# Designs tried in a protein design chat: VHH binders against Rho GTPase-activating protein SYDE2 (SYDE2). Part 7

Target 1, 120 residues: Rho GTPase-activating protein SYDE2 (SYDE2), of Homo sapiens (Human) (q5vt97r660to779)
Amino acid sequence: IDAFRHYSFSDQPKCSQYISGLMSVHFYGAEDLKPPRIDSKDVFCAIQVDSVNKARTALLTCRTTFLDMDHTFNIEIENAQHLKLVVFSWEPTPRKNRVCCHGTVVLPTLFRVTKTHQLA

## First folded at step 25 (VHH)

Design dd3 (from cc5 with V102I)
Fold by ESMFold2, fold request of step 26:
Structure dd3 (fold): chain B 120 residues (1-120), chain A 124 residues (1-124)
Amino acid sequence: as target 1 above (120 residues)
Amino acid sequence: EVQLVESGGGLVQPGGSLRLSCAASGFTFDDYTMSWVRQAPGKGLEWVAWISSSGGYTEYVDSVKGRFTISRDNAKKSLYLQMNSLRAEDTAVYYCAKIRIIYWEGSKVEYDVRGQGTLVTVSS
């Protein structure tokens, strides 16, 4: 299910600061995670659009400062500007998961979402 | 190629017990949250339980809490579901699944379901 669109300009300036549609986002990894000393730490990765949670992974094992993942998010976006990927630690605390890392993509300036990959 | 092979289903009486097994191959089983899902006759897929990659965290759908226990053996690349105090409404084909994505809007879950499933029938 890939409905992502790409716009091409010849000599005209880009005018869109927001995009809408169905977007497929493929995340294969993250690096420079916060807790390098916690073996077998359970984490999950959430994808947010303009600070609204859209989807997350199930729990993954985070063994080092690198997280190897193979996940595809198929999300519906409307007038979106920012795509953020956040890796949270899984804690038994009822409402507080801690951020292990995050990254943000500004959608109008990058029409197609860029993958992040770690070596593992 | 990812393979998931379910077994252990059968016909049992209400109040009975069954233990389901799932043999996994073709992926790094130890790194993934695993789940059991089921499909009752004429119904869609229902999530039953999941277990974290380490086995340290589990969650169950409310209707099975206290009766079902999910477990895993990472050395044997196997997932298990111990089902006790079975009821007629537990009748379904049970599938072993790798959870990929959980969506907030619409509460949708993407499962990687590859097996044929194993039928559990609870009937007098």
Scores: ipSAE 0.141, ipTM 0.498, lowest interface PAE 3.8, mean pLDDT 72
Fold by OpenDDE, last read:
Structure dd3 (fold): chain B 120 residues (1-120), chain A 124 residues (1-124)
Amino acid sequence: as target 1 above (120 residues)
Amino acid sequence: EVQLVESGGGLVQPGGSLRLSCAASGFTFDDYTMSWVRQAPGKGLEWVAWISSSGGYTEYVDSVKGRFTISRDNAKKSLYLQMNSLRAEDTAVYYCAKIRIIYWEGSKVEYDVRGQGTLVTVSS
């Protein structure tokens, strides 16, 4: 199975610290989605760490601006600063991944405060 | 409770055909990508085919391309695998699986649920 097409964002929050270890991220959903192309309703959520692709969900059907999810990613990170969550559209002919929505988390700041967070 | 129940397996001669079915329950079937996977005796689990939640996209492992067809009926919450031109190497237990996560590194795939499977034996 083809995982997903690489997509990176150049605009990232500044951070002077790094973290490493095993990270568990649970998704409950995504909101404020830009609707995919009219001819395709398939989307997936990708997790990226410092512009490195780590994992994605299977294709899900996007019916509204809200996407209900129940997915847990377990990924190993090394000297990481930013976690990006991106919902992409799936357009198979030709394959194209349009950004429907995204969010960025500064990892060192997050884990300095507490080990457990719930993000929307 | 999420449940997948496979059916349609059996004994068939090389060159024959079978149609597998999978009945899904306990979740919103039409929201999820579905997959067929198989495990031959003494071998690991092998991905065979997957179909997107909407049914608009399919993908196959190279060894079954042109012979197998995955399809779904979201109204019936059912997944199908039409297997034509069967070969001895297709002998395996076939499982219906709901794909959850695909990891980039190593191309590891995680499934939320997998059925008990249905045995397909291709032998002369």
Scores: ipSAE 0.406, ipTM 0.696, lowest interface PAE 0.7, mean pLDDT 86
Fold by OpenDDE, last read:
Structure dd3 (fold): chain B 120 residues (1-120), chain A 124 residues (1-124)
Amino acid sequence: as target 1 above (120 residues)
Amino acid sequence: EVQLVESGGGLVQPGGSLRLSCAASGFTFDDYTMSWVRQAPGKGLEWVAWISSSGGYTEYVDSVKGRFTISRDNAKKSLYLQMNSLRAEDTAVYYCAKIRIIYWEGSKVEYDVRGQGTLVTVSS
Protein backbone atom coordinates (compact mmCIF):
# COMPACT_ATOMS: atom_id res chain seq x y z
CA ILE B 1 0.00 0.00 0.00
CA ASP B 2 1.18 3.47 -0.91
CA ALA B 3 3.52 5.17 1.48
CA PHE B 4 2.27 8.66 2.10
CA ARG B 5 4.50 11.68 2.08
CA HIS B 6 5.85 12.82 5.37
CA TYR B 7 4.27 16.00 6.64
CA SER B 8 6.20 18.01 9.19
CA PHE B 9 4.72 20.67 11.41
CA SER B 10 7.00 23.44 12.54
CA ASP B 11 5.11 24.32 15.69
CA GLN B 12 4.98 21.72 18.43
CA PRO B 13 4.33 22.11 22.12
CA LYS B 14 7.44 21.96 24.25
CA CYS B 15 7.98 18.93 26.42
CA SER B 16 10.80 17.88 28.72
CA GLN B 17 9.52 14.41 29.60
CA TYR B 18 9.16 11.11 27.80
CA ILE B 19 6.90 8.08 28.00
CA SER B 20 7.20 4.54 26.72
CA GLY B 21 4.92 1.56 26.36
CA LEU B 22 1.97 0.27 24.44
CA MET B 23 -0.57 2.97 23.67
CA SER B 24 -4.15 2.47 22.64
CA VAL B 25 -5.77 5.50 21.06
CA HIS B 26 -9.40 5.61 20.07
CA PHE B 27 -10.62 8.34 17.76
CA TYR B 28 -14.26 9.31 17.65
CA GLY B 29 -14.02 11.92 14.95
CA ALA B 30 -12.55 15.14 13.68
CA GLU B 31 -14.18 18.55 13.64
CA ASP B 32 -13.71 21.73 11.64
CA LEU B 33 -12.29 20.04 8.60
CA LYS B 34 -11.23 22.15 5.71
CA PRO B 35 -13.09 20.49 2.91
CA PRO B 36 -11.16 18.67 0.23
CA ARG B 37 -11.36 19.68 -3.37
CA ILE B 38 -14.82 19.60 -4.85
CA ASP B 39 -13.85 16.79 -7.21
CA SER B 40 -12.59 14.51 -4.44
CA LYS B 41 -13.92 13.78 -1.00
CA ASP B 42 -11.38 11.18 -0.02
CA VAL B 43 -9.51 11.76 3.22
CA PHE B 44 -7.46 9.71 5.60
CA CYS B 45 -6.25 10.09 9.15
CA ALA B 46 -2.64 9.61 10.08
CA ILE B 47 -1.29 9.14 13.57
CA GLN B 48 2.24 10.32 14.22
CA VAL B 49 4.49 10.07 17.25
CA ASP B 50 7.26 12.62 17.35
CA SER B 51 6.87 13.17 13.62
CA VAL B 52 7.11 9.46 12.88
CA ASN B 53 4.25 7.88 11.02
CA LYS B 54 2.79 5.02 12.98
CA ALA B 55 -0.50 4.26 11.30
CA ARG B 56 -3.27 5.63 9.15
CA THR B 57 -6.86 4.91 8.37
CA ALA B 58 -8.10 3.72 5.07
CA LEU B 59 -9.51 6.37 2.82
CA LEU B 60 -12.73 7.77 4.20
CA THR B 61 -15.35 9.93 2.57
CA CYS B 62 -15.54 13.47 3.84
CA ARG B 63 -19.07 14.75 3.47
CA THR B 64 -19.18 17.54 6.04
CA THR B 65 -16.91 19.54 8.29
CA PHE B 66 -17.17 16.69 10.76
CA LEU B 67 -15.60 13.32 10.10
CA ASP B 68 -17.16 10.59 12.17
CA MET B 69 -14.66 7.95 13.20
CA ASP B 70 -14.50 4.80 15.26
CA HIS B 71 -10.87 3.86 15.02
CA THR B 72 -8.52 2.40 17.61
CA PHE B 73 -4.80 2.55 17.06
CA ASN B 74 -2.50 0.28 19.03
CA ILE B 75 1.04 1.54 18.81
CA GLU B 76 4.27 0.87 20.61
CA ILE B 77 6.04 4.03 21.69
CA GLU B 78 9.50 4.56 23.08
CA ASN B 79 10.67 7.77 24.69
CA ALA B 80 7.81 9.63 23.10
CA GLN B 81 6.64 13.19 23.68
CA HIS B 82 4.03 14.11 21.11
CA LEU B 83 1.05 12.40 19.59
CA LYS B 84 -0.34 13.96 16.45
CA LEU B 85 -3.45 13.21 14.49
CA VAL B 86 -3.65 14.66 11.01
CA VAL B 87 -6.50 14.43 8.56
CA PHE B 88 -5.23 14.64 5.00
CA SER B 89 -6.97 14.95 1.72
CA TRP B 90 -6.19 12.21 -0.75
CA GLU B 91 -4.88 13.75 -3.93
CA PRO B 92 -3.03 11.14 -5.94
CA THR B 93 -2.39 13.32 -8.97
CA PRO B 94 -0.34 15.12 -8.14
CA ARG B 95 0.60 13.24 -5.01
CA LYS B 96 -0.15 16.07 -2.66
CA ASN B 97 -1.95 15.70 0.63
CA ARG B 98 -3.60 18.81 1.96
CA VAL B 99 -4.06 19.11 5.68
CA CYS B 100 -7.73 19.23 6.51
CA CYS B 101 -7.22 19.40 10.25
CA HIS B 102 -4.78 18.31 12.91
CA GLY B 103 -4.31 17.96 16.64
CA THR B 104 -1.32 17.51 18.89
CA VAL B 105 -1.16 16.00 22.36
CA VAL B 106 1.73 16.30 24.77
CA LEU B 107 1.82 12.77 26.08
CA PRO B 108 3.65 13.15 29.40
CA THR B 109 1.39 16.00 30.44
CA LEU B 110 -1.67 14.02 29.55
CA PHE B 111 -0.68 10.99 31.59
CA ARG B 112 0.20 13.07 34.63
CA VAL B 113 -3.46 13.93 35.03
CA THR B 114 -5.02 10.59 34.25
CA LYS B 115 -4.42 7.50 32.16
CA THR B 116 -7.84 7.77 30.58
CA HIS B 117 -8.62 10.69 28.33
CA GLN B 118 -11.13 11.63 25.72
CA LEU B 119 -9.77 13.98 23.14
CA ALA B 120 -11.88 16.37 21.13
CA GLU A 1 -25.26 -7.12 9.83
CA VAL A 2 -22.11 -6.36 7.88
CA GLN A 3 -21.45 -8.98 5.23
CA LEU A 4 -19.13 -9.57 2.32
CA VAL A 5 -19.80 -12.45 -0.05
CA GLU A 6 -17.24 -13.42 -2.66
CA SER A 7 -17.93 -15.35 -5.84
CA GLY A 8 -16.38 -16.20 -9.18
CA GLY A 9 -13.56 -18.48 -8.14
CA GLY A 10 -12.78 -21.75 -9.86
CA LEU A 11 -10.27 -23.83 -11.75
CA VAL A 12 -8.47 -22.19 -14.64
CA GLN A 13 -5.44 -22.96 -16.77
CA PRO A 14 -2.35 -20.79 -16.73
CA GLY A 15 -2.88 -17.75 -18.91
CA GLY A 16 -6.60 -17.87 -18.30
CA SER A 17 -8.88 -15.27 -16.81
CA LEU A 18 -11.37 -15.03 -13.98
CA ARG A 19 -13.56 -12.30 -12.62
CA LEU A 20 -14.27 -12.24 -8.93
CA SER A 21 -17.21 -10.44 -7.42
CA CYS A 22 -18.00 -9.33 -3.91
CA ALA A 23 -21.42 -8.34 -2.69
CA ALA A 24 -21.42 -6.00 0.28
CA SER A 25 -24.24 -5.35 2.70
CA GLY A 26 -24.87 -3.90 6.12
CA PHE A 27 -22.79 -0.73 5.77
CA THR A 28 -22.39 2.37 3.64
CA PHE A 29 -20.28 0.75 0.98
CA ASP A 30 -19.47 3.92 -0.93
CA ASP A 31 -17.81 5.48 2.12
CA TYR A 32 -15.04 2.93 2.47
CA THR A 33 -11.90 1.74 0.81
CA MET A 34 -12.23 -1.87 -0.27
CA SER A 35 -9.60 -4.48 -0.97
CA TRP A 36 -8.91 -7.94 -2.23
CA VAL A 37 -6.60 -10.14 -0.22
CA ARG A 38 -5.53 -13.71 -0.80
CA GLN A 39 -4.09 -16.65 1.07
CA ALA A 40 -2.14 -19.24 -0.83
CA PRO A 41 -1.67 -22.74 0.55
CA GLY A 42 0.86 -22.70 3.33
CA LYS A 43 1.27 -18.93 3.17
CA GLY A 44 -0.07 -16.00 5.11
CA LEU A 45 -2.64 -13.45 4.11
CA GLU A 46 -1.42 -11.21 1.31
CA TRP A 47 -2.80 -7.91 0.17
CA VAL A 48 -3.61 -7.91 -3.55
CA ALA A 49 -5.34 -4.66 -4.43
CA TRP A 50 -7.37 -1.84 -2.96
CA ILE A 51 -9.68 0.80 -4.35
CA SER A 52 -10.73 4.10 -2.83
CA SER A 53 -14.29 4.79 -1.76
CA SER A 54 -15.07 6.74 -4.91
CA GLY A 55 -13.17 4.34 -7.12
CA GLY A 56 -10.90 7.10 -8.29
CA TYR A 57 -7.73 5.51 -7.00
CA THR A 58 -6.41 1.96 -7.09
CA GLU A 59 -3.26 0.20 -6.03
CA TYR A 60 -1.87 -3.27 -6.61
CA VAL A 61 0.75 -5.57 -5.22
CA ASP A 62 3.67 -5.76 -7.62
CA SER A 63 3.12 -9.37 -8.61
CA VAL A 64 -0.29 -8.66 -10.11
CA LYS A 65 0.31 -5.28 -11.71
CA GLY A 66 -0.76 -5.23 -15.31
CA ARG A 67 -2.72 -8.44 -14.89
CA PHE A 68 -5.36 -7.69 -12.28
CA THR A 69 -7.87 -4.87 -12.19
CA ILE A 70 -9.89 -3.90 -9.16
CA SER A 71 -13.12 -2.00 -9.64
CA ARG A 72 -16.32 -1.22 -7.82
CA ASP A 73 -19.93 -0.35 -8.42
CA ASN A 74 -21.16 1.67 -5.50
CA ALA A 75 -24.73 1.64 -6.73
CA LYS A 76 -24.69 -2.14 -6.60
CA LYS A 77 -22.49 -2.29 -3.50
CA SER A 78 -20.17 -4.56 -5.39
CA LEU A 79 -16.43 -5.04 -5.65
CA TYR A 80 -14.72 -6.78 -8.54
CA LEU A 81 -11.36 -8.25 -9.40
CA GLN A 82 -10.60 -8.96 -13.01
CA MET A 83 -7.75 -11.44 -13.15
CA ASN A 84 -5.99 -11.93 -16.46
CA SER A 85 -2.93 -13.90 -17.43
CA LEU A 86 -3.30 -16.05 -14.37
CA ARG A 87 -0.30 -17.93 -13.03
CA ALA A 88 0.11 -20.94 -10.81
CA GLU A 89 1.34 -18.69 -8.02
CA ASP A 90 -2.00 -16.88 -8.09
CA THR A 91 -3.64 -19.98 -6.65
CA ALA A 92 -5.25 -18.93 -3.39
CA VAL A 93 -8.43 -18.23 -1.55
CA TYR A 94 -9.40 -14.69 -2.41
CA TYR A 95 -11.20 -12.53 0.12
CA CYS A 96 -13.06 -9.29 -0.15
CA ALA A 97 -12.16 -7.05 2.76
CA LYS A 98 -12.96 -3.63 4.15
CA ILE A 99 -9.76 -1.87 5.13
CA ARG A 100 -9.74 -0.14 8.49
CA ILE A 101 -6.22 0.68 9.60
CA ILE A 102 -2.80 0.43 8.02
CA TYR A 103 0.25 0.37 10.25
CA TRP A 104 3.58 1.56 8.97
CA GLU A 105 5.49 -0.67 11.33
CA GLY A 106 5.44 -4.19 9.97
CA SER A 107 2.99 -3.21 7.25
CA LYS A 108 0.14 -4.63 9.25
CA VAL A 109 -3.33 -4.08 7.85
CA GLU A 110 -6.49 -4.33 9.88
CA TYR A 111 -9.80 -5.10 8.26
CA ASP A 112 -13.26 -4.42 9.59
CA VAL A 113 -14.77 -7.36 7.83
CA ARG A 114 -13.74 -10.10 5.44
CA GLY A 115 -15.82 -12.58 3.51
CA GLN A 116 -15.59 -16.35 3.50
CA GLY A 117 -13.51 -16.23 0.36
CA THR A 118 -13.57 -17.86 -3.04
CA LEU A 119 -11.00 -20.39 -4.20
CA VAL A 120 -8.98 -19.70 -7.32
CA THR A 121 -6.93 -22.60 -8.62
CA VAL A 122 -4.57 -22.08 -11.50
CA SER A 123 -3.31 -25.39 -12.82
CA SER A 124 -2.49 -27.00 -16.13
Scores: ipSAE 0.485, ipTM 0.754, lowest interface PAE 0.6, mean pLDDT 86
Fold by ESMFold2, fold request of step 26:
Structure dd3 (fold): chain B 120 residues (1-120), chain A 124 residues (1-124)
Amino acid sequence: as target 1 above (120 residues)
Amino acid sequence: EVQLVESGGGLVQPGGSLRLSCAASGFTFDDYTMSWVRQAPGKGLEWVAWISSSGGYTEYVDSVKGRFTISRDNAKKSLYLQMNSLRAEDTAVYYCAKIRIIYWEGSKVEYDVRGQGTLVTVSS
């Protein structure tokens, strides 16, 4: 029996599930970036799973507040809950890289959102 | 689609020089870090050098430092490798590659290798 559910982010349930497997993440770009410093135009995008760095792009030129790209991350995950994509500015000195933007997905809730979409 | 066309290989004597070229099309060349990789007979791919999108940063595998120079011309969408003081161990098919993904664990890099490569043979 099929049922319709309204899913609201403001009412999103706490995640109690963990996800394992091979995940392919297609990243097409970012908008509303903090502009890179005028003395640095290079950026990279890193993917983190539960705060652990898994993979990154090579250095890319960031033009404005937009970053157009087409990258696929193929990562193995085990007992994972959070996926985070971070765009960092690259600094040629030993100082830490600066975050230009980021996004986080709670992996089990993505499944719930998809199920609601499938029923509609 | 991405196209990479290598040229400039040939037969040379030890101590000789060659300049490799790579013509790129089908992507915004200026936005990507580019690399030269090589494959010696019976071996896997070996990274040789990379150059940042702006051309401001380069790195080389230790065996070629001081002998090879990577460069790029973003206006011509071209990547170059100047090879000096060539040795028999440099014999390989050389490919230009777009670096796509660098993995934190396993020291693994995913290259986008598309061309036929250009053969460099260093022989007496």
Scores: ipSAE 0.143, ipTM 0.511, lowest interface PAE 3.4, mean pLDDT 72
Fold by OpenDDE, fold request of step 26:
Structure dd3 (fold): chain B 120 residues (1-120), chain A 124 residues (1-124)
Amino acid sequence: as target 1 above (120 residues)
Amino acid sequence: EVQLVESGGGLVQPGGSLRLSCAASGFTFDDYTMSWVRQAPGKGLEWVAWISSSGGYTEYVDSVKGRFTISRDNAKKSLYLQMNSLRAEDTAVYYCAKIRIIYWEGSKVEYDVRGQGTLVTVSS
């Protein structure tokens, strides 16, 4: 399956620390989505680490402002600072990705507190 | 309970055609991207084709492009794979699968669920 283009956000929170290891991320869903185009309801969630695509979901149908998901991602990270979750719309003709919503997590700060977090 | 049931496999001669079907139940079929995957004897699992939830987008592994067509009927909660110009190397157990996660590194694909499979044997 073809990969998607990189999508980089320039306004990432500042961080002076780095973490490495295997990270497990359980994604429950996304709320307050900006709806995709009326003629395309396909969306997917991408996981980016420091603007590098690591994984994504399959295309899912976006019917409401809430995307209900139950996905666990196992991501190997090296010297990482930011975890970004982005829900994109998929427009096949031409292939375009519109940001429906996104969130950024500063990884070192998160793991300083505890190794187990439930983010909502 | 989520269930995928494949059918349509069988013995066919090279150059022949076969149409596989998959009946889905236990989940909202039209919300999810679906896929056909196959496992040839002695080989690993290989994705063959996938189709978006709405059916508006499809992709194929290179070896089947121009020969296989994936389609879906969301009203019937069914997935199909039309296989034309079959070759010996297409011999495999074919599975209907719901794609869950695609990893960029290593091109690894994880599936939520797949059926028990249907055997396709291409032999003269």
Scores: ipSAE 0.391, ipTM 0.678, lowest interface PAE 0.7, mean pLDDT 85

Design dd6 (from cc5 with S52Y Y57E)
Fold by ESMFold2, fold request of step 26:
Structure dd6 (fold): chain B 120 residues (1-120), chain A 124 residues (1-124)
Amino acid sequence: as target 1 above (120 residues)
Amino acid sequence: EVQLVESGGGLVQPGGSLRLSCAASGFTFDDYTMSWVRQAPGKGLEWVAWIYSSGGETEYVDSVKGRFTISRDNAKKSLYLQMNSLRAEDTAVYYCAKIRIVYWEGSKVEYDVRGQGTLVTVSS
């Protein structure tokens, strides 16, 4: 998924199913980032499942409101409902890291679409 | 010195309601994502809800969605948790927490929990 605008503005689904297994997440990029400060251009992307951090990227350079990257996360999940991706700026100053963007995916809705596709 | 003072806990019947408050001082409250966490007897800390610094975005653990509402008043440096439709499994000490760090290995968040908490007991 190369954009998170849809997830930031989507209505909350009513389905509360949970997913378990090995999940491969291919992260292509983000748009409409809050840019890092000019003197700190590094960001990292953290992946969270049900508010639990699972993995993060190495530091990446971000110069604009757009971040283009190809990363694959392979994570084992159990009874999961929400996948959240957060792009943080890395700040060498005493101020805390700033959230540049975030997006949430409700896993049961994604797998319901996949299940329907597989039946067709 | 950072101070977080929780209040509003007590004994309540199943299906009842309580409103928890947290008074914050000694730091720039407006700049931090704030959280409620809870600890049931003999268990570890469980995250309950987060509210971002602006108050515009919230997140909840699934077991409390639709029943609990987190809110904040940045002018009063206060964090709140409205708890409705309480159940026996909500029995715990509730703590107000400041988000401290997020670990890159993916499974830990470190909370700054400084108060004594406030006990919520849900019992018939």
Scores: ipSAE 0.011, ipTM 0.107, lowest interface PAE 9.6, mean pLDDT 68
Fold by ESMFold2, fold request of step 26:
Structure dd6 (fold): chain B 120 residues (1-120), chain A 124 residues (1-124)
Amino acid sequence: as target 1 above (120 residues)
Amino acid sequence: EVQLVESGGGLVQPGGSLRLSCAASGFTFDDYTMSWVRQAPGKGLEWVAWIYSSGGETEYVDSVKGRFTISRDNAKKSLYLQMNSLRAEDTAVYYCAKIRIVYWEGSKVEYDVRGQGTLVTVSS
């Protein structure tokens, strides 16, 4: 996942293919996070497939605008088109979690060619 | 390389107490939610307690709530489990674990369990 400024967004995508199977997704980090506060903010990183939450990290302490991670998600997908990684701030007590950044990839595009570009 | 070294286990009578320790190295301990998990003879791995990286939030499996206390010392890169009012059912090998992934479906959790564990035996 690229910096917050480089979100991948495709307007009105019409995908001709869908992907199924067991996917192993390796995430190494995020940068230019919208503040959590620089000291003592907890975050988690969630992976979504077609806007459905599949997995997340445990809470991580984020002390900068950069989140260094070494996480592998093993998710089962069926007829999927979009993979989204979202970093949320976690707020204790009754508040809605806030999106710190996200990135999206179109899965059929990745698997039509042999690309070495890893997700994040 | 991630290393987790558990200690403090032993033989204790029912109703007794033990304090387990875990020394962590090879990762930024301060940034991770940590857990104690245990494995009783012939059983699978059971979650015991979590402690969030901030150190103030804890969670326990119901069977140990009120008897066990998880704590951490981020300066010493150490995780602790104070076990009071021990029962025969607490007999297990206890492992220190880094929590990695929580899955929405099935509520599954992936733990990074690296140590050899520390045996706690409670003779009934």
Scores: ipSAE 0.082, ipTM 0.474, lowest interface PAE 4.6, mean pLDDT 71
Fold by ESMFold2, fold request of step 26:
Structure dd6 (fold): chain B 120 residues (1-120), chain A 124 residues (1-124)
Amino acid sequence: as target 1 above (120 residues)
Amino acid sequence: EVQLVESGGGLVQPGGSLRLSCAASGFTFDDYTMSWVRQAPGKGLEWVAWIYSSGGETEYVDSVKGRFTISRDNAKKSLYLQMNSLRAEDTAVYYCAKIRIVYWEGSKVEYDVRGQGTLVTVSS
């Protein structure tokens, strides 16, 4: 009986890979943000995993279209595929916060598929 | 490097008042939300209050609301906590903190606590 089947990952990647653990993500900044109003505006950066908010920065003052940051997100993930960073403007009036910019990373592509090689 | 130096603690009777100060250096103080946190003996850190970078908004833990006032002086790079009507439950080491990260799960906050803190003891 053939009880074990081996599958190659050299053909079409599988998006069902199990990505779990404690992940540290260091965010250095963003550029080409939507311009703030004439007054200085506050923003925050949120990190999302599979479209679920995990963490955000405290409010930061953004005076330009460029944001320098030095922030580390320590998040626990389980069976995750997508990591998204979003910079939102904070609106003090009761209106929806606006997205200033975002970026997305597909997590399985960040992890190397390791092949076991037997030396001849 | 980031440096936070707390002062103004002491021993006070219930109902008394204290004013805590924090001198900040090594970062652009004006651009960050600042907070006071406290640690009672044998307990973890508890958030007390925060103040937004431009001073437009403050928030307090319910147990101190109406008794404590957080304020900042951006020209002096200083954070303050006016503590009135002190209670025994307010006994703790108080720390000045820069808020770094807010976590949605568990409603946890990562604080940048660099100072040695200032002890407030409320006892008769």
Scores: ipSAE 0.069, ipTM 0.464, lowest interface PAE 4.9, mean pLDDT 70
Fold by OpenDDE, fold request of step 26:
Structure dd6 (fold): chain B 120 residues (1-120), chain A 124 residues (1-124)
Amino acid sequence: as target 1 above (120 residues)
Amino acid sequence: EVQLVESGGGLVQPGGSLRLSCAASGFTFDDYTMSWVRQAPGKGLEWVAWIYSSGGETEYVDSVKGRFTISRDNAKKSLYLQMNSLRAEDTAVYYCAKIRIVYWEGSKVEYDVRGQGTLVTVSS
């Protein structure tokens, strides 16, 4: 688990504002997945805030280009700008992870509109 | 219905061994990372070991490394915990659990489902 703490995306959308507080995010799935290896369909999802890993799912089975999820993350954020969901492939030997897909949300923009959002 | 049923707990002397089993039903067992967790008297829930669905990758809490071995039989939809060199501090109710979410901060773990548990008592 600790091995993934150093993974980050440097190219983030520009944002001049910050938000803090307890955030609850519910994910229903991920679309447009680049399939894992033909011999392995294991993936996991990591949630990152400003390139910092906050939580991840257990391994999930990727059967199509859409990954069904039903996961709620409760995350304390401080001076945060970006929320990122990344789906990684799981390759146990050697342990390697390929990015299957990812999505980024600018948090201040989102919370400017309303506290409750339905993300597709 | 998703169900996890633990067995194999009991009273054992320090230095002894015990093997726990967990029978899973109601879901595709081999698709999920499974875990043993335990709760000692007066303490919170603590993860003990994980085993991933594919590849046989395992993780252990430091206090049990070298003594405990987690394994699974996907054909039997079963999870196992071989516990050797048991210590008094290993006394706890042990639960079989399906891992859902792992948080980096605070090492919090959420589980989709957990069994009723099996009591392991290590005492002379």
Scores: ipSAE 0.419, ipTM 0.732, lowest interface PAE 0.7, mean pLDDT 86
Fold by OpenDDE, fold request of step 26:
Structure dd6 (fold): chain B 120 residues (1-120), chain A 124 residues (1-124)
Amino acid sequence: as target 1 above (120 residues)
Amino acid sequence: EVQLVESGGGLVQPGGSLRLSCAASGFTFDDYTMSWVRQAPGKGLEWVAWIYSSGGETEYVDSVKGRFTISRDNAKKSLYLQMNSLRAEDTAVYYCAKIRIVYWEGSKVEYDVRGQGTLVTVSS
């Protein structure tokens, strides 16, 4: 999945433009997941826009390095630049969320080309 | 076919107890966070409690904390809600639901599937 290739979490692509509106994101799955601990296979996917949490899935069971999903998120964005999809582990006590994988999209650049995209 | 079937509702006096059950079928029950939600007369749908897939962690809406207990039996694909110290304001149709998506903005919860519900009436 190109959108979820290795990416530095501390760095964001530079962007001078902003977009607003209602955005629909359909998530088909994730590859190359860092496996959770043996005692917890629970994961969830979070959608962030400019570091603001917009939505997350319920807990899903991660059985392999591949996570099959069929989730559609409808989120409203305002003056936004970056969309981040992150799969987190759900650790047992003590509570801890480890990043299993993530992807970042520069929204203005993406929607400059076309209003509909399939990210893989 | 995914299906959730609630049972155990009925009429009870204030201070009484009731235990709801939900039978799940058509999906891998132990993989999913399950929830009880309710709709009181004239009000919208609100979540009451949820329990994670392992059954080891639970969360409750403030108004039912200390009175309600959610539990699950993954082997039986069953969800339960033990309701103690019932109050008139607990009167509602209670639904078993599979959580799908939680939206932070707007505090909306989307469910994959929800049962037909079971009516709980608390009155003297």
Scores: ipSAE 0.383, ipTM 0.715, lowest interface PAE 0.8, mean pLDDT 85
Fold by OpenDDE, look of step 25:
Structure dd6 (fold): chain B 120 residues (1-120), chain A 124 residues (1-124)
Amino acid sequence: as target 1 above (120 residues)
Amino acid sequence: EVQLVESGGGLVQPGGSLRLSCAASGFTFDDYTMSWVRQAPGKGLEWVAWIYSSGGETEYVDSVKGRFTISRDNAKKSLYLQMNSLRAEDTAVYYCAKIRIVYWEGSKVEYDVRGQGTLVTVSS
C-alpha cells in the first residue's frame, strides 16, 4: 500500500550487538496519541526493525487519544538492533503519514534480561 | 458474533459485469478497513481491493484497476464490489474480509474474519 511508506528516525539508541530469529510482539494499545488532523482520523500501527517496515495494522478510526488494540505481530528479524513501534495518522490530502506516537527498544539488551517483556 | 456474508456471484461472459455485496454484523463496521479477496482455482488467496474505514480511500490490485470499484455503506454495514469488463482470469471465489495485519515481508495479510465467499465464473 502506497500510503504505508517507510519512516525513519535519525536518533537511535546505541547498540553494538545484534539478534536474529522469530519475534512475537503483542500490541495492547497506544496512549497519549497526538490528535489526528480534522480531515483524517485514520491511524495505523507499524512495526519497524532497524527502520525497515515489517508489519502494520489495517487503518483504524481514531476517536480518542487512546488506541485499545489486541494485535500480535510475528516477524522475522536478522541481525537486528532496534524495534520501533509507530502509530501513524494517514492524511489523504496530501497523501502522507504523520507520526502520532512512537517507541524504540534496543532488542539485544531487552532479550539479554528475559525472554518475555512488557513495554510501556 | 462477527459475521460476513457475501452474495452476488454467478456466471457471466467475458466483458460482462457483476456486483458483489457483503453484509457485516457483530462489530462496529465503520471503524475498520474492509477488503475483497479472491481465490482462483488452484491458486492462493490474493487481495483485490481495500477500502478505508471512512470510505473515502481505496486501493486495488493492479490487475483490476479501472475495472473494479469497491465501496461501502456504513449505515447498512455493507461492502460492495462492482466488477466491470470481467475477464476469464477473474474467475474465483470472492471473499469479504476484515483486515487485521499486513506484513511487508512475504506480502502476507491477516484477517480478523472472512465470509464463506461467493463464486464468480467468467466464461464464454
Scores: ipSAE 0.358, ipTM 0.659, lowest interface PAE 0.9, mean pLDDT 85

